VHH binders against o26223. Designs and how they scored, part 297

Target 1, 191 residues: o26223
Amino acid sequence: MKLLWTSQHIKVTVHIDGKVSKMDVLEAIKTRRSIRKYQDREVPEELIDKILDAAMCGPSAVDERPWHFIVVRNREMLEKIPEVHPYGAMVKDAPVAIIVCCDSSLEKIPGFWVQDCSIASQNILLAAHSLGLGAVWTGVYPLEDRVEGIRRLFSIPEHVIPFSVIPLGYPAENPGTRDLFDPDRIHLEKW
Short names: E, the ipSAE of ESMFold2; O, the ipSAE of OpenDDE; V2, 0.75 times the mean of E and O plus 0.25 times the DockQ between their complexes.

## First folded at step 20 (VHH)

Design Y61 (framework vhh_7aqx_2; at its last look DockQ between E and O 0.01; V2 from the best seeds 0.00; counts 0 for: pae E 18.9 > 2, placed apart)
Fold by OpenDDE, look of step 20:
Structure Y61 (fold): chain B 191 residues (1-191), chain A 122 residues (1-122)
Amino acid sequence: as target 1 above (191 residues)
Amino acid sequence: QVQLQESGGGLVQAGGSLRLSCTTSGFTFSRYDFSWFRQAPGEEREFVGRITYGGKDTWYADSVKGRFTISRDNAKNTFYLQMNSLKTEDTAVYYCAKDAFEPSSPDSFDYWGQGTQVTVSS
């Protein structure tokens, strides 16, 4: 019995008229999946700008906004990232990656930068998804080998900490949706 | 051909120490994370610990934390499991594993050793 992989054409209804169909926020959150396969298609700069705008709209501790973003499109650099980030293999197949970093000199309160950069990273994922792109969060911090590897590769100053690498592209997979609601994780008034 | 081979297993008394080695060949050793696993009779194979490609980061199962240490020597294409304060419960076949360069999970392995028996007597 030859399991005919029916190529379910993900009708990404790319409305021709450049109007990115607005996905509501709950839909974006609930339907977002990690995407690790990408089409051989470039991502327009306009979409990256929108994603980065969204990345900078999240809250941060005392509004410290410690994040910096490296946008990587260079094919050679994308291919080198997996060498220092073993679980970032898909980065070599993406047309673009965003490296989220923390500038420690911008911290007002020590330690909250992890939360701040996490929020920024998640906003990148949600924004990408809402724009019809696929992305995945590949963690760099707190693994020292990955931090130092990315630092060296991109000549990142010592006071700047690479936090995550997020490859992006038009999705070449459809992992489906998940129901992750767990009522056992909800406690009312007390544990 | 990719090969992983465990050595250093044997019989040891409770409270004793043992050092396992995993010698590798057929790939660029310094590019990969490695893990140790163990399987006791009648039990499922369980994670013991992991070391990153650069050797700077390690993590361990709760059952072995503080007693076991993983290290690596890239010049020898070998990584190790130092087992201290051994308990009878540590008796198992120990396996070394090469992490796959997998995009999906840190729990993906593409090659395993044949295993080495560790027996801890009371």
Scores: ipSAE 0.051, ipTM 0.541, lowest interface PAE 2.5, mean pLDDT 89
Fold by ESMFold2, look of step 20:
Structure Y61 (fold): chain B 191 residues (1-191), chain A 122 residues (1-122)
Amino acid sequence: as target 1 above (191 residues)
Amino acid sequence: QVQLQESGGGLVQAGGSLRLSCTTSGFTFSRYDFSWFRQAPGEEREFVGRITYGGKDTWYADSVKGRFTISRDNAKNTFYLQMNSLKTEDTAVYYCAKDAFEPSSPDSFDYWGQGTQVTVSS
């Protein structure tokens, strides 16, 4: 940030040694874009830990917290994902991917695990963005061929359901912001 | 002011039955799902069961399934936990909880009762 000061008002503090500057939550939500091109640069484990911590902060139906996460860094495995996920070609170029899964033995309300894992997936996207990373949600569930392909590839047991694959890395593209607000989608008191 | 109040706890012999009630006020009862939780001393709260706003769906923890039944009476702003075939491991403080499961509130739970003690003697 620039130094801003006046003779009569608040002096700003400058922090050149600290962590990446924190992003306002509304800014993060409004500026997050799907990123499908990544730098050839490793993502530190510490950032993945922060992202997964954020993923687990989401609400879940009756606090069931059905989610599990597989962190994939192995190049051979990342390169195999497009073989079972035809619209996930960018995954092979990512330094890391997170597979969001549901452990059905933790499910307390039938079928709400989809909402739960969707919340965790979106939190991964927002947390990655706030940390200077780019990510994209690639859908696995409910497409059965993708579910079974990912399950086979990563030896996921039958009671665990792979929900999404989220490749991430330092972005090598900037698609810009979008203005998606549509007042016609807002209904007061009734439809 | 949202309030939930449990009642019906007490001392019961193993194999016996109790019926807990949760009376509510300060909100439109019929629009919300409700849950029962329990907590033994020094332990985390454990999910017991849940009922949807329409009463059509219920869920239970494996440890109580087949023995406990949740029901609700929208006219009385009250929901219930019928506990049958009680075991000593069912001894706990039982809490009722209001879910925010309706379009205007996305949180899983936003209000709790004060709890009622259930003690099951051998």
Scores: ipSAE 0.000, ipTM 0.100, lowest interface PAE 18.9, mean pLDDT 83
ESMFold2 (binder alone), look of step 20: mean pLDDT 82; pTM 0.824

Design Y62 (framework vhh_vobarilizumab_d1; at its last look DockQ between E and O 0.01; V2 from the best seeds 0.00; counts 0 for: pae E 25.3 > 2, placed apart)
Fold by OpenDDE, look of step 20:
Order: structure tokens, then sequence, then C-alpha cells
Structure Y62 (fold): chain B 191 residues (1-191), chain A 121 residues (1-121)
């Protein structure tokens, strides 16, 4: 069965009529791309709520759920993020960004918070995509200059570690899709 | 092992043309977005052109209408046709696999060694 990968240009037809076309989970995962250009359009709070809900649904080590989220809509703050994040240039053009943080005081087992916050961050990206938004994961941790920059900018306590900055918006680009499947990365029973 | 090998660079007069090639190996070429970057002396690396695995193309404003990115998946080769070359196009040109952002090295899996393009009268 030759899976004719018809390059269906998933026209994310933003159907005006509010019906969020239900994207299945595999489609969301496979078609998600980093989006760094955004329309001059506000993201409704309802969508952010849904995204944050999804962010909190991921597993965490021993259910420690160490994540916190800063939702940033203030234009001045968005414009300042690139000053402390060298790869965050697109943040200034986004209508909103989510900063994923870890509260270290919530850790039950040391070190798993990176996995926990990664899962939360990925869920944000997938949820955003499924809702017709574009997003990109800009890494903060473990780079100390970025961690400290974001910490200072947002007055984040010392026991809280900024992990990622995720700008979101309606996409103003279509980078296409890619096939990331690599059978050479699959090992059966042993390496 | 993933390899990207650029060729086709050289010295040209203003208004001249060059065609760069990038031979790719060690991965399924047809499945990945590819890009050309360039770095002029004393400047940062910048995205010049991008082509998706679906052959959608993007160009920097500075080269739009003059440069054409293309690929031959059967030959595992990326091309950059450069026409109407200008002195400001002088740079080392790099082939990149899975390049999404010019300012983000983290978005790239691999880079070639580069090929020098010099535009001078």
Amino acid sequence: as target 1 above (191 residues)
Amino acid sequence: EVQLVESGGGLVQPGGSLRLSCAASGFTFSRYDMAWYRQAPGKGRELVARITYGKDTWYADSVKGRFTISRDNAKNTLYLQMNSLRPEDTAVYYCAKDAFEPSSPDSFDYWGQGTLVTVSS
C-alpha cells in the first residue's frame, strides 16, 4: 500500500464561523511547524485558556506538576523579550507569549522538571496548532544568560526557573510540512 | 553521516551570474526543507533562500527577483541560481538542512563548509 502522501496543503481554513475544526492528535503532531510570523490579530482569551488547559494535562514525574505560566500581552514587555533572548526576535511581533516556568519548590524528585516543562511546552504548541494558531518554542533553560534575562524582566523569584518562551498568534506564514521519520533511529530489542 | 558540500562559488563581475550547488548525503533529502545562507565579512549569517520539501520557496528581500532556489531530489542536490549579482552579495554561501530561522543555529541540523562568492569589478 503506497501511502500516497498527497501533500494536502492543510489550508488551515480559519473558518470564520467559530467552528474550531477538530484536528486529530496525529495530524496535529505531524503537521505542526514553528511559526515565527503572525498576523496583526489578537488571540482570544478563550483560546489561551484552552492552550493552558492542555499545557497542564501532560504527565509529570510523580505528578509533581511543577509548571507555572506567565501570559504576556503587554506590547512593551513583548518588545523587551528579544533584548534578553537572542533568538526571540519574533516575540515582539506576536500578540501574546506564554512563558513556561518551573517552581523548584514543587519538585518531588530533582531534575525531572525539565521533562515536565518540556511536555507542557509541547502541549502548548500542539494545542495552539490544533486551534489554528502558530507558535514556536524558544528555549530559555538551560542558558544562564537567557534564564537570568527573563527572570529579571518579569521579576521571577529565584526558586522559579523560566524554561521557555512561546509566542503565539495567527500564522502569517506557511513553512510547509516535513517528514521527520527516520528509521535509522529505531532499534529493535537492542541498540 | 549527514554531509552537505557546496560548490560553484567564485569571482564574478557585477551583473554577472553564478549557480551554486549543494550535494547532500546521509539523509533522505526529499523529506527535509533546505536553505541557503550567506555570511559577509564582519556580518552575521543571514537567510538567503529557503525551499520546503514540498518545493515552496522563500527569499530574502535583498535577493528577491535575482536569486532562485531549487532542488533535484533525484540527485540529492540543492541549487541557488544567482543573477544580476552585486558587490553586496559577496559572502560565503552555506547550504543548510532544515533551516527555519536565520538567527537560530538551533534550528539547523547541519551546515556545509560554504563556498565563497566574490562580486567585484
Scores: ipSAE 0.010, ipTM 0.250, lowest interface PAE 11.0, mean pLDDT 87
Fold by ESMFold2, look of step 20:
Structure Y62 (fold): chain B 191 residues (1-191), chain A 121 residues (1-121)
Amino acid sequence: as target 1 above (191 residues)
Amino acid sequence: EVQLVESGGGLVQPGGSLRLSCAASGFTFSRYDMAWYRQAPGKGRELVARITYGKDTWYADSVKGRFTISRDNAKNTLYLQMNSLRPEDTAVYYCAKDAFEPSSPDSFDYWGQGTLVTVSS
């Protein structure tokens, strides 16, 4: 993974495309929506690098960090994903997708890799949103037909488990903000 | 106990180079941001360069393009490569473990004893 701006200070007021980019973390969490329609516009490698850096910042069980990422830009490959993932049709229309995987040989505590890869996946969604991109988490694990289909398509070895496919691009839709807070889900001290 | 031991300082002529090292112990080095600070005689301490645990770097404008911060997590060692040295770079250089958010139980600033760099004819 490449770090952008190793010897340069990132400007708060101007980004490479002239856009001011600073979002409060609570705002990012509350305004992120699943985006399934994308502009016909490439996503620069630099933004993918920032997103993957963010993905790897998540906590993991005993710091096992079991995640690996496949970055897919090839049109032929993106167009094949719906053949093995029936709810991944939007992936063919995305300029890029990230496949989040677990390398089971890195597990230190069995079974916690699902939480670890879920954290990495959510960080991808939030980082993409903060950079002006839209993304959606499409589930692979634990659906065995999807796991095997994606594994075969991308030559993923037996000990590596594809967890999620996350297409992303500049959004071509705006579904708006939701109010999902439910105080009945909050229990003080005990149930 | 956190220990930071700087080395590599000395007397050098303008235009010369030095490489500073900081040996770290007493904490999980690879999980913490690290920095170099300096303090010239009669001046306050200033941040020179910083490197995150993820290896993102930042440099003060006065040293940008001349100094390079790096880390070797396997050796628990922080480095500062100082090129094209100028008399205004004369200072005691300190290795620092950067503070995290104030609420973090392991976000305390720790400093070494410093290593003197003198740039003079």
Scores: ipSAE 0.000, ipTM 0.064, lowest interface PAE 25.3, mean pLDDT 83
ESMFold2 (binder alone), look of step 20: mean pLDDT 81; pTM 0.807

Design Y63 (framework vhh_gefurulimab; at its last look DockQ between E and O 0.01; V2 from the best seeds 0.00; counts 0 for: pae E 17.8 > 2, placed apart)
Fold by ESMFold2, look of step 20:
Structure Y63 (fold): chain B 191 residues (1-191), chain A 121 residues (1-121)
Amino acid sequence: as target 1 above (191 residues)
Amino acid sequence: EVQLVESGGGLVKPGGSLRLSCAASGFTFSRYDAAWFRQAPGKEREFVSRITYGKDTWYADSVKGRFTISRDNAKNSLYLQMNSLRAEDTAVYYCAKDAFEPSSPDSFDYWGQGTLVTVSS
């Protein structure tokens, strides 16, 4: 069987406040940091569209693509999230948040939706970073109280599972780059 | 108001040295990475050097071994020591507050006005 070639050095050019941005994919992965402080600055709809496009580019089990995304900009709704999601306190300070959800009716392989939505969530983080934004993944699933709280707050149907809440905005902090490579985690041929 | 003010530019002969300074104000300078960029006539702005808030450094290939970036967080200042200068180093040099990608000028939210460095015989 003939396999398709994919490039690992694909750069996306976008206009941000009259600027053009490009980032190497390995650089994006190595330099992305969780950002929990945001400037008092609107994020253009164009950038959110590009981020969600990237989110949907992820692989999924048997191409099931179980993900759905809720874009939240309403200030009152953003301020309510910490009431049901205590580790989401920074969400109230973000100009926008994306809720990554799984529609269980789209599952083709039971139980792999967690991997699928994790891939989409990570793509959101990387795309946001490449566009000059900061973001953080705040976990909802598998914590039942958080899942139920977010589902109720956003009128999410019972067959749809909120997975993560990702606040994002122009960063107001810079935690710097880390060296996280640990060769003891690498095993050749067997454990 | 966030401000970055470059100084120390001037005319130097090839092989000479020059030290640029950047005074930062209006933000907590020590929390942020900072960088130098340059723009030669008719060219796009290009990356020169980066220093993280933890003082790790990175340099463009064209300046490695000749330029040294440093910071003094107590003085809210960024520096660029430029040695063995060449005609190709002629440019307006900009100080920038960089958060995430010092190799791309489009990843910066605040820039100085620039200081001109001219290297000619």
Scores: ipSAE 0.000, ipTM 0.108, lowest interface PAE 17.8, mean pLDDT 83
Fold by OpenDDE, look of step 20:
Structure Y63 (fold): chain B 191 residues (1-191), chain A 121 residues (1-121)
Amino acid sequence: as target 1 above (191 residues)
Amino acid sequence: EVQLVESGGGLVKPGGSLRLSCAASGFTFSRYDAAWFRQAPGKEREFVSRITYGKDTWYADSVKGRFTISRDNAKNSLYLQMNSLRAEDTAVYYCAKDAFEPSSPDSFDYWGQGTLVTVSS
C-alpha cells in the first residue's frame, strides 16, 4: 500500500496496483466528513458509476425507489448552482456534482420520498468517501427558493423535486474526524 | 471578455503537417473542456477532437492516429497537431471551450473565428 500526498499534504492511500484503498462500512461512516475544497483533478466516470450504484442500493418505502440523479460536469452549470443555492458556493470548485431528485410519480406512499432520497444521498457521501473522494450534502428541499432555482436551472419537470446537490472531488482539505457519540440520546426500553 | 483566437492554418500539401493554436483570454482555460471542430465548404461543422480539463482526449474516427490535441495551461492555450494531412481535411478549424458534449457543437459556449486549413497538391 502506497501513501500519496497532495500539495496540501492530504494523505491518500493507494493499493500497490494503483487503486484507491477501500474502507470497511464502519470506517467509512465514522471517518466521513463534509469536504468543501477540491483538487484540480477530474473524477473518473468509473467512480461516479460506482457511487450511483451505491446510491440506488438503499432501501425505500415499499421499494418505490423514487430517486433520479443528475450528474453535472459542465463548468458553466456548476458555476451557476451557487447563484440559486446560497450554501452551495463550493459547487463551482468541484469537478462534478450529483443532484438527487424525487420523481413524485414513482411514490407509492406519500411523504416517504424524503427518507428515500436522504438514504440515497447518504450512500453517495459514504461511497465517495470510501473511494477516496470528498463530498458534501447541500440541502435543496424543503427550501422553496432553492428547489425552484435548481428546477429552473436544470429544466426539471414539476413532478420531479430536487432534493440535494452533492459536489464531489478529490479532497483538498482534511478536517479530521470527530466523535459524535452521545449516550444521553440513548434510552433503554422507554424514554 | 471571453475570447478564443485560432492560428496556424495555411496551405499544405498532402502528407504534410500543421500545428494549430488556440489562445484563450478572459477565463482560465484549464478549468474547462475544450475541443476542435472543423467545417468544410458546403458541409456541416463536425467534431474533430476534445480534451477535458483532466486531459482526457477523444478523436473523430477520421483523424485518429493523425491528429493530437493538447493544452498548455501556463499559456492558456489549446493545440492541434495535424499530421499526414489529406485533401478531405481541408476546412476552417474552430476552437471551442466547455466541450461537455463533444459531439454537439451546441454544447459549447464560445467559439473562435476559425483558421483555414487547405490541403492541396
Scores: ipSAE 0.000, ipTM 0.259, lowest interface PAE 13.3, mean pLDDT 87
ESMFold2 (binder alone), look of step 20: mean pLDDT 83; pTM 0.847

Design Y7 (framework vhh_7nfr_2; at its last look DockQ between E and O 0.18; V2 from the best seeds 0.00; counts 0 for: pae E 12.5 > 2, placed apart)
Fold by ESMFold2, look of step 20:
Structure Y7 (fold): chain B 191 residues (1-191), chain A 122 residues (1-122)
Amino acid sequence: as target 1 above (191 residues)
Amino acid sequence: QVQLQESGGGLVQPGGSLRLSCAASGFTFSRFDMSWVRQAPGEGREWVSRITYGGKDTWYADSVKGRFTIARDNVKNTLYLLMDSLKSDDTAVYYCAKDAFEPSSPDSFDYWGQGTQVTVSS
């Protein structure tokens, strides 16, 4: 069945499956908020795959791509995260979490892995938002107690560094949008 | 087990000053960013200020910028808010909050203190 949801002056391409234009990238960046309350609703594997694909599209220092991702759906494991990561208390209520890690054996330039994993983490947040999900970046690195706790809980080897824990799910809150533009932070030509 | 205990509130006249303190226990204080948040009667919570775990970086809401100063003492596990040039609009319960990575957002906080009342009236 072919469905048309248009007005007379709008060009829309609709297929039998009913797909329409997706969220603009600037809209996604401007409207993404940290979401810490989730519906009791599963996140399909297909959406997690799309999110991780987006995470891996980020640039990295000399294309080193040092990232690894742990997808956590097991309820018992999600409930244990707050025991070693108090800042991540909402993780126990999420249907799924993604742990972003650096494999230090993949570094080509020492010390840039933090930027690399930050880019991947932000791409996860934006991709989740564009798919109708909410997520929040909870910081693990560089806090020693957090890094060791997460490493122990998930049997992460010594050469792999857990960077962030990102719980995600269908949002059960709407904190609204923000206007954060501050022209005083813009410096032309020099400081 | 996280405990945050605010103190130093009170009644002051417009233009006055106050120093708020927050004693922290039950966590490694020096490893977490901290914030001050306030709530006026009948209103939602408003983020006021944030400081990084090492104290190097600070942020302020536009409503208090230039009048309030956030500070921390990682030896004494204490967070401070120095409030100068107080206005009637600053009347609120002030909370010390254990913070998140994302700055300047009330939805980034995990734990709250019990609060201390600041009242600015003529």
Scores: ipSAE 0.000, ipTM 0.174, lowest interface PAE 12.5, mean pLDDT 84
Fold by OpenDDE, look of step 20:
Structure Y7 (fold): chain B 191 residues (1-191), chain A 122 residues (1-122)
Amino acid sequence: as target 1 above (191 residues)
Amino acid sequence: QVQLQESGGGLVQPGGSLRLSCAASGFTFSRFDMSWVRQAPGEGREWVSRITYGGKDTWYADSVKGRFTIARDNVKNTLYLLMDSLKSDDTAVYYCAKDAFEPSSPDSFDYWGQGTQVTVSS
């Protein structure tokens, strides 16, 4: 039975009437794309709060929740991020960026903070998408120059590790959907 | 205009050493990761090594790991490749490549030098 994946054009009907139609979780996951072009439009604080709430809802090792978030709206700071973050050029064009950090003092067990912060970062991306925003994950850790660069720019203490920079904004591009399903990556019971 | 100019190539014997240089201009060199890429005759381009903008992180292809060292001088706007224990299979044109600043580029690199010929032969 060839599951004809009918490319249902998920018409993101941007209902004009301000009701952000709630995107279901599977739709959000499947339709999310990295967005690197943004409208000249401010992101309401309410949306950022929702995104940050989502970022904190993910699991963490032994519930250590080591994450911190720096919300950056200052134009000068946004413009400086690309100076220390290659492939972060789009950050200067975003109305806001979230820097996900790990406070190492919150770790209960060593080494899981990368997973924890990754989950938080992914939740930011999904939440942003579900709210009609575009975002992209720009990796900071584990590149030492990027880590140190971001640390210096934002006066991040030594025990706190910047992990990712995520610019957000209303999307000014539509990269379309991708079919990334690969049955060859699925193994039943054994490799 | 971005310019990358490789130098230091030549003919060397197997087991020999060579130092390549790449002079960069037309952009803020210290802001970009840089790479060396090589192309052997009849083959495609092969990534060789990468260095972050500050020089703190480096990567090497398995084929050159332990033999080659990438370095940079951001004051001199120069990228280097120290090649030790050269093998015949290292024979190629070596290119200095600037990492693309915009991830939307299909290629990891947006600028290339003209290349410098490295020939390893007995």
Scores: ipSAE 0.422, ipTM 0.769, lowest interface PAE 1.1, mean pLDDT 90
ESMFold2 (binder alone), look of step 20: mean pLDDT 80; pTM 0.806

Design Y8 (framework vhh_7nfr_2; at its last look DockQ between E and O 0.43; V2 from the best seeds 0.00; counts 0 for: pae E 10.2 > 2)
Fold by ESMFold2, look of step 20:
Structure Y8 (fold): chain B 191 residues (1-191), chain A 122 residues (1-122)
Amino acid sequence: as target 1 above (191 residues)
Amino acid sequence: QVQLQESGGGLVQPGGSLRLSCAASGFTFSRWDMSWVRQAPGEGREWVSRITYGGKDTWYADSVKGRFTIARDNVKNTLYLLMDSLKSDDTAVYYCAKDAFEPSSPDSFDYWGQGTQVTVSS
């Protein structure tokens, strides 16, 4: 397949969506807020696909890309999450949640998967926001009680580590923006 | 109807030990993270220690680390604080609290009892 990229031998590719985000990236970063109240409204599969595509665009240690994602829409399962994650109560009211996991068999540098999955989790939040959705990152790792509970609830294999649970939906609240810039946190050249 | 009832306080000498208990009812105790907080006269509340609902993870304020141990018994619905090497600045009313992680919520903590007085005097 030496000439796959010539105009004479190009495969026809039809884009499923063709949409691009209309929100400036700095605006998305500055205006994203944790959203814990959701409309009783489905989130189209198309939007979840875009969010997960964005999640996988993040850098990872030595390109190990250790992440896996569980998409949860089943009402019974969403309602059980607070039983093992007491501060994830809003998950039962969300139309969908994404569980970010690490497959430790893909880990190439011990322990860097935490940074990798954190990057993927943040990309989920930003992508959801840019698509008009609200989301919140609820922590699982490194709290062993939460890790064990989520693993048991979703039948996650021993070599896979649940990292975060991210409920999302069309927002039913608007907490506004915050100004969090603190120049005392900036050090030039040295501490 | 959350109910928390602290006990085990008292008067001790510096270097002494106490074990505080907190009997919990009105909620599924084993589903909730729990904390100890304390309040000295004329001061605000100071967080002391936290334990996850299954008991596997614990945290301590720097002022008590190495001297206090938090524990829980999910069969008896009881939270404990084992205090060793007590100092005069540990003198306070100690409360157990059902933890609400979200700090911006108006319902962050709910104290359902009188607390238990710990007095460390030389």
Scores: ipSAE 0.005, ipTM 0.346, lowest interface PAE 10.2, mean pLDDT 84
Fold by OpenDDE, look of step 20:
Structure Y8 (fold): chain B 191 residues (1-191), chain A 122 residues (1-122)
Amino acid sequence: as target 1 above (191 residues)
Amino acid sequence: QVQLQESGGGLVQPGGSLRLSCAASGFTFSRWDMSWVRQAPGEGREWVSRITYGGKDTWYADSVKGRFTIARDNVKNTLYLLMDSLKSDDTAVYYCAKDAFEPSSPDSFDYWGQGTQVTVSS
């Protein structure tokens, strides 16, 4: 039985009317793209709050919840981020960025914080997308220069590790959707 | 204008050493990760090594691990490649490359030098 994956053109009906159409979770996951171009438009605080709420809803090892979030709106600071993050050039063009950090003092079991912060970061991306925003995950950890650069820039204490920088804004690009399903990566019962 | 100028290439015997330099200008060198890429005759470009903007992290292709060392001097705006235990298979044009501003792949570079020829022969 050839599962004819009919490419259902998920018509993202951007309802112009102010009602943020609730994007279902699968749609959000499947249609999310990295967005690196943003409109000259501010992101309401309410949306950031929703995104941060989502960021904190993910699981963490033994419920340690080691994450902290720095919300950056200051233009000078946004413009400085690319200086310590070569692949964060788009941050200077974003109205806001979220820096995801780990407080190592909150770790109950060492080493799972990367997973925890990754989950938080992904939830930020998905939430942003579901709310009509564009975002991109720019990795900080584990690159020491980036970690130290962001640390210095934002006066982050030594026990706190910057993990990712996620610029957000209303998208000024539409990269389209990708089908990334690969059945060859699926193994049944054994490799 | 961004300029990358490689130097230090030459003819060496197998087992020999060579030090390549790349002089960078036209951009803030200390803010960018840099790479060495090489192209052997009849072959495609092969990534060799990468170094972060601050020099704290380095990566090497498996083919050069343990033999090559990438370094940088941000005061001098210079990238280096120390090549030890050279082999015939290391014969190539070596390019200094600036990492792309918007990397689409690990091998994304936006600027290249003209290259310097390295020939390893007996």
Scores: ipSAE 0.493, ipTM 0.801, lowest interface PAE 0.9, mean pLDDT 91
ESMFold2 (binder alone), look of step 20: mean pLDDT 79; pTM 0.801

